# Designs tried in a protein design chat: VHH binders against q7zyf1. Part 4

Target 1, 260 residues: q7zyf1
Amino acid sequence: ALRIKVISMGNAEVGKSCIIKRYCEKRFVPKYQATIGIDYGVTKVHIKDREIKVNIFDMAGHPFFYEVRNEFYKDTQGVILVYDVGHKETFESLDGWLAEMKQELGPQGNIDNIVFAVCANKIDSTKHRSVDESEGRLWSESKGFLYFETSAQSGEGINEMFQAFYSAIVDLCDNGGKRPVSAINIGFTKEQADSIRRIRNCKDSWDMLGVKPGATRDEVNKAYRKLAVLLHPDKCMAPGSEDAFKAVVNARTALLKNIK
Key: E = the ipSAE of ESMFold2; O = the ipSAE of OpenDDE; V2 = 0.75 times the mean of E and O plus 0.25 times the DockQ between their complexes.

## First folded at step 1 (VHH)

Design g1 (framework vhh_gefurulimab)
Fold by ESMFold2-Fast, scan of step 1:
Parts: C-alpha cells; structure tokens; sequence
Structure g1 (fold): chain B 260 residues (1-260), chain A 122 residues (1-122)
C-alpha cells in the first residue's frame, strides 16, 4: 500500500480541522509522532485500484515547532491550503504560508514536486463572501494548484476535493515523485495573471491602465492597446480575464471622456 | 447536543491544589484530542495543557511540573490536576476538544465548554 504525507495549512479558524473531520470521520486514527512532538491523523483511502495510507499533519503555526519545522515539512507529497471566503485576509495570507514552507525546506526544496489543493472554505456563507471564486481560482491555477469551493458545515465539495487531491498525489508518485507539469495547459501566462490581479485591486481608471493621472490621450490609448491585446478573450483563458478586459475598456472610455 | 461541561473550580489559597473535570457528551470523545485553556481577567485565552486519545500530553512552560492532564475515555471525561497553585493561575478554565489532534491555538478547537472559575487568593 502506498503511504503519503499530507499537511494542512492556513490561518486560524478557516476550518482546516472541520474539513479533515468531515471526510475522515469514522476513517481516522489519531497518532502521535514523538520525533517532532506533534499529533497526526492516519486514514486509509481507495483511489483507482489502490489502497493508500495517508498521514495527515496540521500546521498550527506554533513557535515550539521552530527547531523541528524542517522535519515537519520533510517528505511531504501533498498540501491542503485553506482559507475562508468570508474573510479576505485569510486568502491574502496564503502567500505567507507558501513562503514559510519554502523557507523551511531551504534552497534545495522544490514545492513544484508537491501537490497543492486550495480550499475556498465556508461557501455556505455566500451572503458574507469577500473573495470571488474567479479570484481564488486564478491565484490557485496560476501556481499549478488544484482549486475547490468547500463547506465543512454542509459537506459540499469535500469529497470531490479529497478524491482529486489524492488522485493527483498518486499520479505524482507513479511519475517518479515529480508533477507532469509539462502536460498541464493552464491557458494563460504569469503576465496575464498578474495583470488581472492588478486590475482587480485598482481604485481608479488611471491605475487600471497603468498610467499617471493627467496622462495624454495618446498615452491612455497606448496603455489600453497593450492591455487589450494581453487580456483579449481569444488570447487569455484565465479566470476573471473577461471582467478584467471589460474593466480596461471601461477605464479607457471614462478617461477619454474627460481628456481634450 | 454536543457539550463539554467543566466542574471543580473554586477558591483556593496559594500553594493549594484543585482538580478540574470536564464531561463530554453528544460526540465520540475518545476520537478527539482534548485541552485545557485559561483566560485571566483582561487577558486573552491561553494554552494550559493538551492530551490526545492515545495519552500523549503537552504543557505550557508556566504549568510544567505543577499541573497534570489526564483523560478517561470510558467515562468521556478530561481532568486537570493543579498543584502548587499561584496567584497567577487565577483564571476561567476552559475544556476544549479537537478531532484532528493537539493544537496550541484556541481557534483550532471544534468544541468548547462554558468554563469554570479558579481563584487563587489568600
């Protein structure tokens, strides 16, 4: 039987434990790893024609793990990154969690050989949603990560996430411990993804086009043409590209209305 | 239906002892890690001690050697034996349970009790 190590990461109260409990309830055996002084869970899952034994660890971000963090992150095949769709700061913290893992694994560590699943959790609370699906999906897919909308409370998305996540880990293990990234076509570039994120966070039309306030008609049109080509629907399949393209068109129209 | 109910709190003199109990109901307690947290007046909730179903334990530095956590899965109960109590131990003590195992972070716990007051004063 294949044995894999999984870590769950994310801010406090985003529902990491609830997600694991929902899927693993009645299939979960808690254990203690004396070497690093941390509890972990053991569960058996059936993926394709194989029984897989999964060791699941939760990263609480506690300072007592400083001296053993390398052992905690060592030999990991999968990571579940969790954020709360109702609290944008938990989403913004995801880059910090990735940076911490990279730092502890050191320059020789390569997270490209680890399967990441991003859980946009608490979708049952859509009334209080502060992170759009397209935004979370874009962030995840731009890094080659799996993306899921989940609710630990209702169980929505949980089984689908774990099945896809474990299947990807099996594929990783069968491919010599490396992701077949050359076979994955995400349909967009880093420049396109960065532009979409920048446009979403812009507060005015000048910033949206990347021009200084008071730019001339010619400067506005030049900036617009560059972005319109980059984000054109025929050329960019990134999540949120259509909204970003429309925003760029609208920004140009608004600015040119007031320029003589 | 899910409940954790603390008992055993009270007034005790410095150097004295108290034994806190926590009764779990409405869930399979034996599958959960369990912990004691405390909150002193005007302060944030802090970790005291934790134990998972296999019996492994951990303690905050401030209570090591003085407090002992234990559990009885057959009785769905968690205990905290507190010895050599100090004025600084005065707080409301909370029982908590977590399905995924031990955590030092309050917000990572699934279930919480209402708390029991421990006052250490002459």
Amino acid sequence: as target 1 above (260 residues)
Amino acid sequence: EVQLVESGGGLVKPGGSLRLSCAASGFTFSSYAAAWFRQAPGKEREFVSAIYSGGSTTYADSVKGRFTISRDNAKNSLYLQMNSLRAEDTAVYYCAARYFGLSYTPSEYDYWGQGTLVTVSS
Scores: ipSAE 0.000, ipTM 0.244, lowest interface PAE 11.2, mean pLDDT 78

Design g10 (framework vhh_gefurulimab)
Fold by ESMFold2-Fast, scan of step 1:
Parts: structure tokens; sequence; C-alpha cells
Structure g10 (fold): chain B 260 residues (1-260), chain A 122 residues (1-122)
């Protein structure tokens, strides 16, 4: 029987524990209590007619437990990364979580051999959504991670996420501990992904085209042509590329209205 | 069968004290975060206090410094010591537990007691 180790990561109050509870309720056998900021349990799942024994470590996201979390990153096959779609700071913290894990695994540790499922959680919330699906998906897919929209409250997306996640881990184990080619982002480059993120965070049309305020008509058109080619729908399949391309077109139009 | 049974409610004068108890059966409390919620007439259930399995406590601003939550895992029990009681503390008090971490929203708790009435009146 295959044994795998899974951990959950993310800020406090994003709903990590609720996601695990929702899927593992009545199948989860707790062996630890959360006195050290980590809840440990064991469950069995069936994937492709194989019984898989899963050791789950639900890690408290509070900075208070930093030293404790460090010991639990090693020998992990899967990570559930959780953020709250209503609180952009929890999404922005994901790079910090990856940096923390990478630091503790050391130079020998390679996150490329770990399956990551990103959970854009609390999609049931009636509050203003501060992280678009396209942004969360782009961040995830640019790293070769799985992406899911979830609600621990309603149960939406939870079963789909866990089934895909465990299937990917089984594939990783069957492939000698390496991610299959299908987990690699095909159809866009890191440069394209970085450009889309940059454009999304721009505050004005000059910034969006990467030109200085007061640039000439020729400078605007040159910058536009480079970005239009880079982000053209025929050449870029990245999530959010269509919106980024539209933004670039609109920025050029706005700047050229008042330029001679 | 999972059950939570509250006790210790009653009538008390302003400035008085009460100790509420919650007895858990059918499961091991030590793996759960536990909380007290209350509901006054005509109002929604509001958070009072929570305690993690590790003993870390959280309190609502309205009760901080007056109420103390505690647990006894060996006895599978949760307690709320209420001091300096006010008329505004009059409510039905509920014991609730959830798997893993504590929360301040009632909708995030898995099991609930039936409640015990606390009346603060002259």
Amino acid sequence: as target 1 above (260 residues)
Amino acid sequence: EVQLVESGGGLVKPGGSLRLSCAASGFTLSYYAAAWFRQAPGKEREFVSAITSGGKTTYADSVKGRFTISRDNAKNSLYLQMNSLRAEDTAVYYCAVRFYSDYVLPTRYDYWGQGTLVTVSS
C-alpha cells in the first residue's frame, strides 16, 4: 500500500482546517492534538482502484508557530496551499509560504518533485472578491501547480480538488518522484506570465506600456508592438492574457488621444 | 453518539458570579477546539470565548477581563467562569466544538449543546 505525506499551508483564518475537515470528516483518525500548532491525522483513500494511506499535517499559519512548522516540510509529496479570495493579503503571502518551505528543505530540496494544489477558498462569501480567478489561476499555473476554486462552508470544489490532488500524487510516485510533463505549463513562457502580472498591477497607461510619462508617439507605438506580439492570443495561452492584451490596446488608445 | 451537555446556569444578581460546565461524551475533546456562544432574546448567536486543544484562549471584547474559559481533557469537560455579571449578559449560553482550530463564527462549529439559561436580574 502506497504511503504519502500531505501538508496544508496558508495564512491564519483562510479556512485550511475546514477544507481538510470537510473532505476527511468521519474518515480522519487524529493521532496528534494541536498543542504545537500542527494537527496530525491518518486517512485512507482509493485512487484508480489502489488504497493510499495519507498522513495529513494541518499546519497553523500564524507566525507564532514558525519554528514548529519548519520540522514538518521534509519528505512531503503534496501541499495544499490555501488563500481567501476576499482578502488579497492572503494571496500575496503565498510566495512567502513557498519561500519558507524552500528555505527549510535547503538546496537539496526541490519543490518541483512535490504536487501543489492551490485553493482559492471562501468563494461562497458575499463580500467583495479581491482576487480574480484569472490572477489566482495564472499564479498557480505559472508554477506548475493545480488550481481550484473552493468553499469549505458549502463544500463546493472540495471533492474535485482532493481527487485531482491525490491522482497527481499517485502519478508523481509512479513517475519516480517527478512531476509528469502534463503538470508543466504549456502554451506560455515565464516572460509572458510576468508581463501579465505587471500589467494587472499598473496604475496608469504610461506604466502599462512600460514607457516614461511624456513619451513620443513613436515610443508609445514601439512599446505597444512589443507587448501586443508577446501577449497576442495566437501566441499566449496564459490565463489573463486576453484581459492583459485588451488593457495594452486600451492604454495605447488613451495615450495617443493627446499625443502628436 | 456525540453529545455536549451544559450546566450551571441560573438567576444571579448584577455583580455576581456563575460557573458554567459543558460535559462532552461520545468523542475525545482533546482533539477539538471548544467555545462558548450566547444568544439573547431577539438576537443572533454571538461569540463569547474559545480555547484551543493547547489551551490558548480568545475572548470577545464585551467579556474580556470578566470571564475565564478553561478545559479539562481528562474529564472531557469545558468551563466558563463568569464574574462581575451585568444585565447585558442575560442569554442562553451554548457550548460548541469544532475539529482542529477555533473560530469566532457559529456556522463553523460542528457540535452544539442545547444551552443553559443565565439570567442577571435583581
Scores: ipSAE 0.000, ipTM 0.109, lowest interface PAE 17.6, mean pLDDT 78

Design g11 (framework vhh_gefurulimab; at its last look DockQ between E and O 0.01; V2 from the best seeds 0.00; counts 0 for: pae E 16.7 > 2, grease 24.9 > 24.2, off the site)
Fold by OpenDDE, look of step 2:
Structure g11 (fold): chain B 260 residues (1-260), chain A 119 residues (1-119)
Amino acid sequence: as target 1 above (260 residues)
Amino acid sequence: EVQLVESGGGLVKPGGSLRLSCAASGFTFSSYAAAWFRQAPGKEREFVSAIWSGGSTTYADSVKGRFTISRDNAKNSLYLQMNSLRAEDTAVYYCAKEYYRGLGYFDYWGQGTLVTVSS
C-alpha cells in the first residue's frame, strides 16, 4: 500500500485541526498538540481504487512550536495550508509559512514536488469575510496550489478538498515524486496575477494604472491599453480578472475626466 | 528488544538538583526522538521534555528554564537535568522513545524513576 505523509500549516485557530478531525474523526491523536505542538493521525483512504495509508501531522501554528515543526517538514508529500477567510492576517501569513517550510527543507528540498491544498476555512462564519475567494484563489493557483473553500464546522468543501488533495498526491507518487505536468496548467501568467494583485491593493487610480500622478492623457491611455489587453476577460483566466478589468476601465475614465 | 531503563531518581529538597538517566537498548537514541514524561500521584502522565531526531528540544512550560534534556550517543543514553526543583515536580519520571522516526509519537516506556521533592 502506498504511504503518504501530509502536514498541516497555518496560523493558530484557523481550523487546521478541525478540518483534519472532521475528515479523520476516529484516527486522529490529539494527545500532543497542546504540549508538543504536533498531533498525529493515521487514516486509510481509497483513491483511484487504491488503498492509501496517510500519515497526517497536524502542526500547531503558534510560533512557540517552531522548534518542533522544523522536524516534520522533511519527506512531506502533501500540505494542507489553512487560513481563516474572516481574518486577513492569517492569509497574509501564508507566505511566511511557505518560507518556513522552504527554509527547513533546505537547498535540496523542492517545494514543487509537494502537493498543496489551500483551505480558505470558516466560510460558515457570519462575520465579515476579509479575504475574497478570488484573492485566495489567485494566490493559490498562481503557485500551482489547489484551492478550496471549506467549513470545518459544517463540513462544506472538506471531502472535496481531501479527495482532490489525495488524488493529486497519488499522481505525484505515480510520477516519481514529481508534479504532473497537468497540474501546472495555470490558465494565467504571472504578469496577469501580479497585475490583478496590484489593482486590488492600489491606493488610487494612478497607482492602479501604474502611472505617476499627473500623467498625461496619452500616458494614461497607453497604460490602460496595456492592462486592458492583459486583463481582458477573453484572454485572462486569472481569478479576479473581471473585476480588475472593470476597475482599470473606471480608473481610466476617472483620470481622463480630470486631465485637461 | 527495545528497552528503556531510567535511573537517578531520589529524594531532593526544594531548590535542589537531580539528574535522571535513561539507558536504551535495542535501538539508537540518535535516530529517534526521545522524551521524558512524568506522572504524579493521582494525576495523568504529562509531557516534560523531548529531544527530537534533529537535536532540537522542547519543554513543557512548567519546567522551561529549569530542566535540560540531552543525549549521549556514545552511551546511548538520555538525560534530564533538573534544577530548581519544586514540590510539584514530585512524580515518577519515564523515559520514552518515538515509535517511528519522525512520527513524534512516543510509546516505549521504561519502568520509571521516582523523584520526590520534599523539605
Scores: ipSAE 0.011, ipTM 0.253, lowest interface PAE 9.3, mean pLDDT 87
Fold by ESMFold2, look of step 2:
Structure g11 (fold): chain B 260 residues (1-260), chain A 119 residues (1-119)
Amino acid sequence: as target 1 above (260 residues)
Amino acid sequence: EVQLVESGGGLVKPGGSLRLSCAASGFTFSSYAAAWFRQAPGKEREFVSAIWSGGSTTYADSVKGRFTISRDNAKNSLYLQMNSLRAEDTAVYYCAKEYYRGLGYFDYWGQGTLVTVSS
């Protein structure tokens, strides 16, 4: 049977343990005291008619436990990376979590050969949502990570996430630890993703089209056409592309009303 | 610091051959896809060929059967063997590094090497 190692990552109190416990049910057997910041469990899953034995390390996210966490990064096949949609700072910390892992793996380790599943977790349904689904999905999928909306309270999305996650790990292992060469199947480029992120954060219509205030009609129309082609529905499947396309259309209309 | 240095460009007659090289440094070369792109005057940069970390290759339709990409991970080097060259192959050729594994984004570039096919 194939044996794999999975770790959890993310800030404290984002629901990592709740997600793992809900999936594992009675089969999660803690091996460590909570004061050392690691819970260890073993579960057995069936993927594509194969039995997979999974070692899960549920790692505490508080900075106090860094000295324990750094011992568990090596030889990992999968990472469950969790943030709380109600606390934007937990999402903003995700790049820091990737950096910590990359640093501890060193020059011989490479995160490219590790499957990441990003969980946008809904800890408190009564709190307003601070990170939109399209924002979280774009961040995740632009890095080649799987993305799931999960609820620790209801269990929604958790089984779907683990099924896709383990399937991706099995596929990676079957391909000699390398990704298949068909990356274009995700339907967008880095340029498209970067443009959508920029448009989402722009301050006005001039900024949105990437032109200086006082641009001519010709300059506005040229910038518009480039963005419109870039975001065309047939060639851009990136999260948020439809909203970005509509915003670009509205920006052009607004600017041309004031230009002779 | 990441560096990609191309070499081997020059003037070649139609039907001739040329071999391009790219020396890579400052990153784990073997873990990333590497690629050749080209840009003719007045044209957008276009994909030529890629070699993935597992050794699989892809080619643009316009170069299939004429160009062969290869890599030497021990020497951190990427190569492009170009045979049966045509006038339309005239361009600056760029060595590129994959931004993120498996997605086919290439966003770090060398300085380029000029290939001119003409007599």
Scores: ipSAE 0.000, ipTM 0.110, lowest interface PAE 16.7, mean pLDDT 77
Fold by ESMFold2-Fast, scan of step 1:
Structure g11 (fold): chain B 260 residues (1-260), chain A 119 residues (1-119)
Amino acid sequence: as target 1 above (260 residues)
Amino acid sequence: EVQLVESGGGLVKPGGSLRLSCAASGFTFSSYAAAWFRQAPGKEREFVSAIWSGGSTTYADSVKGRFTISRDNAKNSLYLQMNSLRAEDTAVYYCAKEYYRGLGYFDYWGQGTLVTVSS
């Protein structure tokens, strides 16, 4: 039968160990402790009438040197990326996790041959939520990653995530270990996704429009028109596009008040 | 240039207390986890305690209940309060920071500060 290697990655304290234990033991562990070592699990699952043997390694939260993680990145078919919806910093760290994995795999390694599932965890604590679903979904889908909202405490989203994740890995293996060329994101382009992410992370109105401080009225209006066409509701269905469009409109209004 | 500078080490009797400090510079201290490691004569370097950017803490079993890690982000400083010291705590203590925010593993070791517990 098919054997696959899966790694869970994410900041300490995001609840990834609780997700793994919830899935493997059908039991929630109520008190989370930062992972000191690498946890290892073995399970059998049935996907599309096929038996799959899964080896799961928890790679995150280890407080030792970089070198202790390196050996576990190799020969991986799937990665579960976990962040805490109540702590925006854990979401922002996902790019760091990807960079770390790319560096370890080296020049001949290719993450395009790996299935990624993103878990926006701790949704049971939504009253202090700092990362909207649209933000997490846009980041994930723009990279071709699966996206799930999860709660280790309630069990919400966990079984659905693992089933979709394993099905995607089976599809990848059946396609010769390579992702299908066809685009799954039919509602938006890479340029639209990149623009939304850039705008969301901007600290001021000049940056939102992509102009230098002190730009003229004409330069501001030219940049605005480009972004307005790109992000218009009639032309962009990407998650977060409406908020990004509103931000761009507001940025133009603010800048033009101070320009003659 | 990332810099970590440890201080506060010294000679203390068994059962005594000591407070270590680490001054950080060259990076946004508040965004990174920081940790204490130690190396006793003839031993490998071992983990002692870590404090994450959000303030949660982790301790090695050998120091739980005796040591307290803390940070002051306004002063870019990390601390280790050591109580009920034992001869086995004799070591050079090192300050470390996360390689990248939230990855939970450490580099950029400081120079170290010697702690000797003897009568």
Scores: ipSAE 0.000, ipTM 0.165, lowest interface PAE 14.0, mean pLDDT 76
ESMFold2 (binder alone), look of step 2: mean pLDDT 82; pTM 0.829

Design g12 (framework vhh_gefurulimab)
Fold by ESMFold2-Fast, scan of step 1:
Structure g12 (fold): chain B 260 residues (1-260), chain A 122 residues (1-122)
Amino acid sequence: as target 1 above (260 residues)
Amino acid sequence: EVQLVESGGGLVKPGGSLRLSCAASGRTFSTYAAAWFRQAPGKEREFVSAISRGGSTTYADSVKGRFTISRDNAKNSLYLQMNSLRAEDTAVYYCAAGTYLKWYSAPEYDYWGQGTLVTVSS
């Protein structure tokens, strides 16, 4: 029987505990202890043809519980990293969560040998969505993390996330505690991911092509060709690449109308 | 896990049209990207078209402008509308589902149907 440790991380009120409780609903959790800042449970799951014992630590996200969280980062095989799609600040905080974990693991500790499942939570919300699926997926996959859209309220995405998450942890354990080379094939390069993120944040057509205002037709076309090859749907499987490619095409068209 | 079953294949004359359907069962098709692949006799399986979870579509150059992929998440179904069919479109057509849009590689998709034969002949 394999034993694995998983923790949940994310800002207060992103729905972390609801995700854990939703999955554990109607499942036997023989050991479940609630304490200030940490909820602890033990469950058994069957992945492939194997029984796995899972120790789940649901960690409170508020800064007030920092001292409690510090004790629980060590010896973790998996992290469920949660944000609220309706509150962009919770998404922007994810890099801070990774930094906190890395600090606690120390100079020799790295997160490369830990499976991360990123949960873009509260997709059932009728309020304005602040983080697009393509943005969350691109951030996650650029780090080699799994990405899921979830609703703890409706149950959408929860079982799929846990099945994929546990399967990835089993693969990690079978590969001597390291991510398998095949598991890190994300179908796009860092340069492609960086370009898509840059284009999403651009204010105008000059900026999208990476040229200065007043660039010549030749400079515009040269920049366009580089980006079009990089982001073409046949060459780039990255989330958001199609929209980025269209933005680049439209930027070129707009600029060339003003450069005769 | 999801299971996929294709239907709608058959014999059609050049210039004709066919609509392929893919019925998904299990929990839940709406969470997956989906694609159509085809394999002609003696050839490797090739990409035809894909649709993301959100509805973004991509097509192989050979079918662009003639084929349209669509999905109905309420019915757990994927469709391929094929117009202006040519003899070279003759193949077994496969429905596939996976977590992401995937173009080049059949092994990248997690779930596959058994295939439906499309023959374009006069």
Scores: ipSAE 0.000, ipTM 0.095, lowest interface PAE 21.9, mean pLDDT 76

Design g2 (framework vhh_gefurulimab)
Fold by ESMFold2-Fast, scan of step 1:
Structure g2 (fold): chain B 260 residues (1-260), chain A 123 residues (1-123)
Amino acid sequence: as target 1 above (260 residues)
Amino acid sequence: EVQLVESGGGLVKPGGSLRLSCAASGRTFSRYAAAWFRQAPGKEREFVSAISWGGSTTYADSVKGRFTISRDNAKNSLYLQMNSLRAEDTAVYYCAAKLYSGFYTSPESYDYWGQGTLVTVSS
């Protein structure tokens, strides 16, 4: 039988414990360590007619539990990263969660041997959405992570997420703890993803092109050409690339109208 | 959870065009990676094209510039537009799907398969 370790990570109140409870109400035998901020459970799942035993550690996101969480990162096969689509700060904190895990795994630690499922949670909320699907998907896929829109409240996306997540972990384990050679083919580079995210967060045309205010016509055109090639629809398949490309074209047009 | 049914195959002359469709059952098809594979007589299944649930696409070198993969999540459908067809494109074309955010190019990685539709490129 294949045995795997899974942890859940994310800010307080993003709904990660609700996701675990929603799934585990029918499949989970809890073993509590609530006093130290980590809830532990065991479940048995069948993936492609294989029985796998899953040890799930639901880790409290509060700073009080930082030292305890550090002891549980090692020997993990899967991570469920949860954020709240209505609170952008929880999405922005995901890089901090990855940094915390990398620090504990040490300089030799490579998260490429771990399957990550990102849960854009609370899609059922009646409040406005502060993190678009394209942004969450781009962040996730640029890192080779699975991305799901979920609602612990309604149950939407939960079973689909866990099925894909466990299947990916099985695939990883069957390949000696390495991603299969054809398992991840994202159709874009880290540089393309980083550029799209930067452009989305820019507030003016100078920032979009990555030039200083007052840059010359030649500097503007050089920056534009680099980004236009990088983000061209024929060269970039990343989510949000078309909008980023249009933004870059418009930024160049706006800047050149004001340059000699 | 998902059943796939291909259609649109047939006999076409070299240089012609054909559009294949794949109808998926189930309300969560938008969360699936989807792909087209083909198999000529006496050969193993060959990758043709794939599309992630996010819309990112990839193509085998032999079909780049001639074939276009697309999906319509509202209709639970996957398409393959084939242009400038050649005799070498003659094969049974299969639709494949997997609950995955990216895509795979290996047939062993997909969980759900259609029964296939025959495309013959000949005079």
Scores: ipSAE 0.000, ipTM 0.117, lowest interface PAE 17.4, mean pLDDT 77

Design g3 (framework vhh_gefurulimab)
Fold by ESMFold2-Fast, scan of step 1:
Structure g3 (fold): chain B 260 residues (1-260), chain A 119 residues (1-119)
Amino acid sequence: as target 1 above (260 residues)
Amino acid sequence: EVQLVESGGGLVKPGGSLRLSCAASGFTFSYYAAAWFRQAPGKEREFVSAITRGGSTTYADSVKGRFTISRDNAKNSLYLQMNSLRAEDTAVYYCAKGLWYRSYEFDYWGQGTLVTVSS
């Protein structure tokens, strides 16, 4: 039987353990680990008429447990990255989590051979949402990661995430430990994704086009042309690209009204 | 083992500029907030500037507009660009690692680098 190793990562209090518990209740056989900061479980799942054995390591997210976590990154086939949609800092920490894993795996470890599922958790919360779906999805898909909106409290998105996640790992294993060529075509580039995020966070038309206040008509039009080509709907399939393109068009129009 | 090593200190004239560097090792630098503190002779250590993991910056009122904190996660380095230096900026400057990714609480410090502003 196919055996896979999965780890969960994310800041403290984002709901990682609740997600694992929600899914694995009735499927999970917890085994106590002597090492603190790591919960270990074994489960069996059926994916595409195949039985697979899953070893799940739920790693404590506090910086205090860094030394404990770094021993468990090796030989991993899948990673569940969890953040809290109500606390933007937990989303911003995802790059730090990837850096921590990459540092521990070293030059020989390639995260391109690992399936990542990003869980935008606590979508059931009635508090102000700090990270909208388009931003979380864009960050995830720009890296070739799966993206899911989840609620450990309600159970929403949990089974869907795990099924897609395990199916992707099975596909990876069947393809000699490498992602299939078709799976890596996400319809946009890192440059396009970075530009959309920058534009989304801009508060004025000058910043949106990447020009200084008081830029000339020629400078405005040059910046506009670069962004319009980059973000054109025919050339960019990234989440949020349509809104970013409209913002760029509107920024140009607003600036040029006052430039002779 | 967590280590922070400051460099770039020296003697500079009033109105001059200086750039301090801090090399971090033994932890995932990009995950933590980082800060600069300073201690002048006979005084308590005072906060100068901090940068969170997400890049948000905070400055002491005495240095706002003159100093710029920045980080380079690929190089595991923290920087402090000091412009329009004054005699009052004379101090040993310390690099500090945040306890948390956005914390103003710090758990590790470097050995310090001396900055002297004098004519």
Scores: ipSAE 0.000, ipTM 0.089, lowest interface PAE 21.1, mean pLDDT 77

Design g4 (framework vhh_gefurulimab)
Fold by ESMFold2-Fast, scan of step 1:
Structure g4 (fold): chain B 260 residues (1-260), chain A 123 residues (1-123)
Amino acid sequence: as target 1 above (260 residues)
Amino acid sequence: EVQLVESGGGLVKPGGSLRLSCAASGRTFSDYAAAWFRQAPGKEREFVSAIYSGGRTTYADSVKGRFTISRDNAKNSLYLQMNSLRAEDTAVYYCAARPYIWGSTSLYEYDYWGQGTLVTVSS
């Protein structure tokens, strides 16, 4: 009886269609072909003894299809965001995908009432991994999104992702179209998440503490104290926080070693 | 705690290849980030490449595309495969390690250092 709309988003070649095909093989009936850059399917799933009718729109990620995608963002209950763990550019593009969706939904559309499942895809790859699990998980959880490690090739993580995703959408519908507080990870702040991401991308100890090269001992200690309080293990449960805290401690030690 | 010993240095012609090895003694090398630094005569020690405990790598712009850093945790070893060598690659190469999963380009963030191995590129 319950009807929901879900869409998939992500760059070309991240494996979106393979994820959908892997789960939906013989579960979805294609309604029309991808002549306009969108594959449409319908299926029924059973979640918590409820029959749910799902309309899935697999949207082509190429910029060429931007105008077509715009028509399909409206009235969405769930989004599957996909990136390739072996290609960091696809991960960095996720903020662009969110911006595109927010722009098209306008001021009446609120993504806070949409369930997002982030798929860190191609974990089966034997090639160098360019996005660590803690990076993807932190980005996702800082936005209140579900996070999954997936492989469309092996099938790893796919059924777990879809089950949790649909369950969260059912909970959203049962909660008057609002995300339940238990489905949103509020165990850390945006400032903590942003600091951890910044520290991970730093090249040296000056950058880690957020000070300019040549900062005084007092400036180093002030910056250290601010970050140490922010990232303290008792106050920050964010993915990667322990390593970020250790990096900050190490950065202070390295800088003070050479300041007289 | 951890001791590092480099090997594999030597004389090589421009355009040639050389593989450096670094043997680590230590219980938990697999948990450490590791790096290669080099020092040419009369110059400061500079960053070459780093590898995170999880296998992620980073390279100095001057060596990117020519050098490849790798590790074998079962053998407690770090490697640097150097291809398309140039005269400016002549230096003493040092391996370094830090007790964190994340690598760094700053020499001051590494706690453990080898004694170095000389690489000379000349025609």
Scores: ipSAE 0.000, ipTM 0.108, lowest interface PAE 19.0, mean pLDDT 78

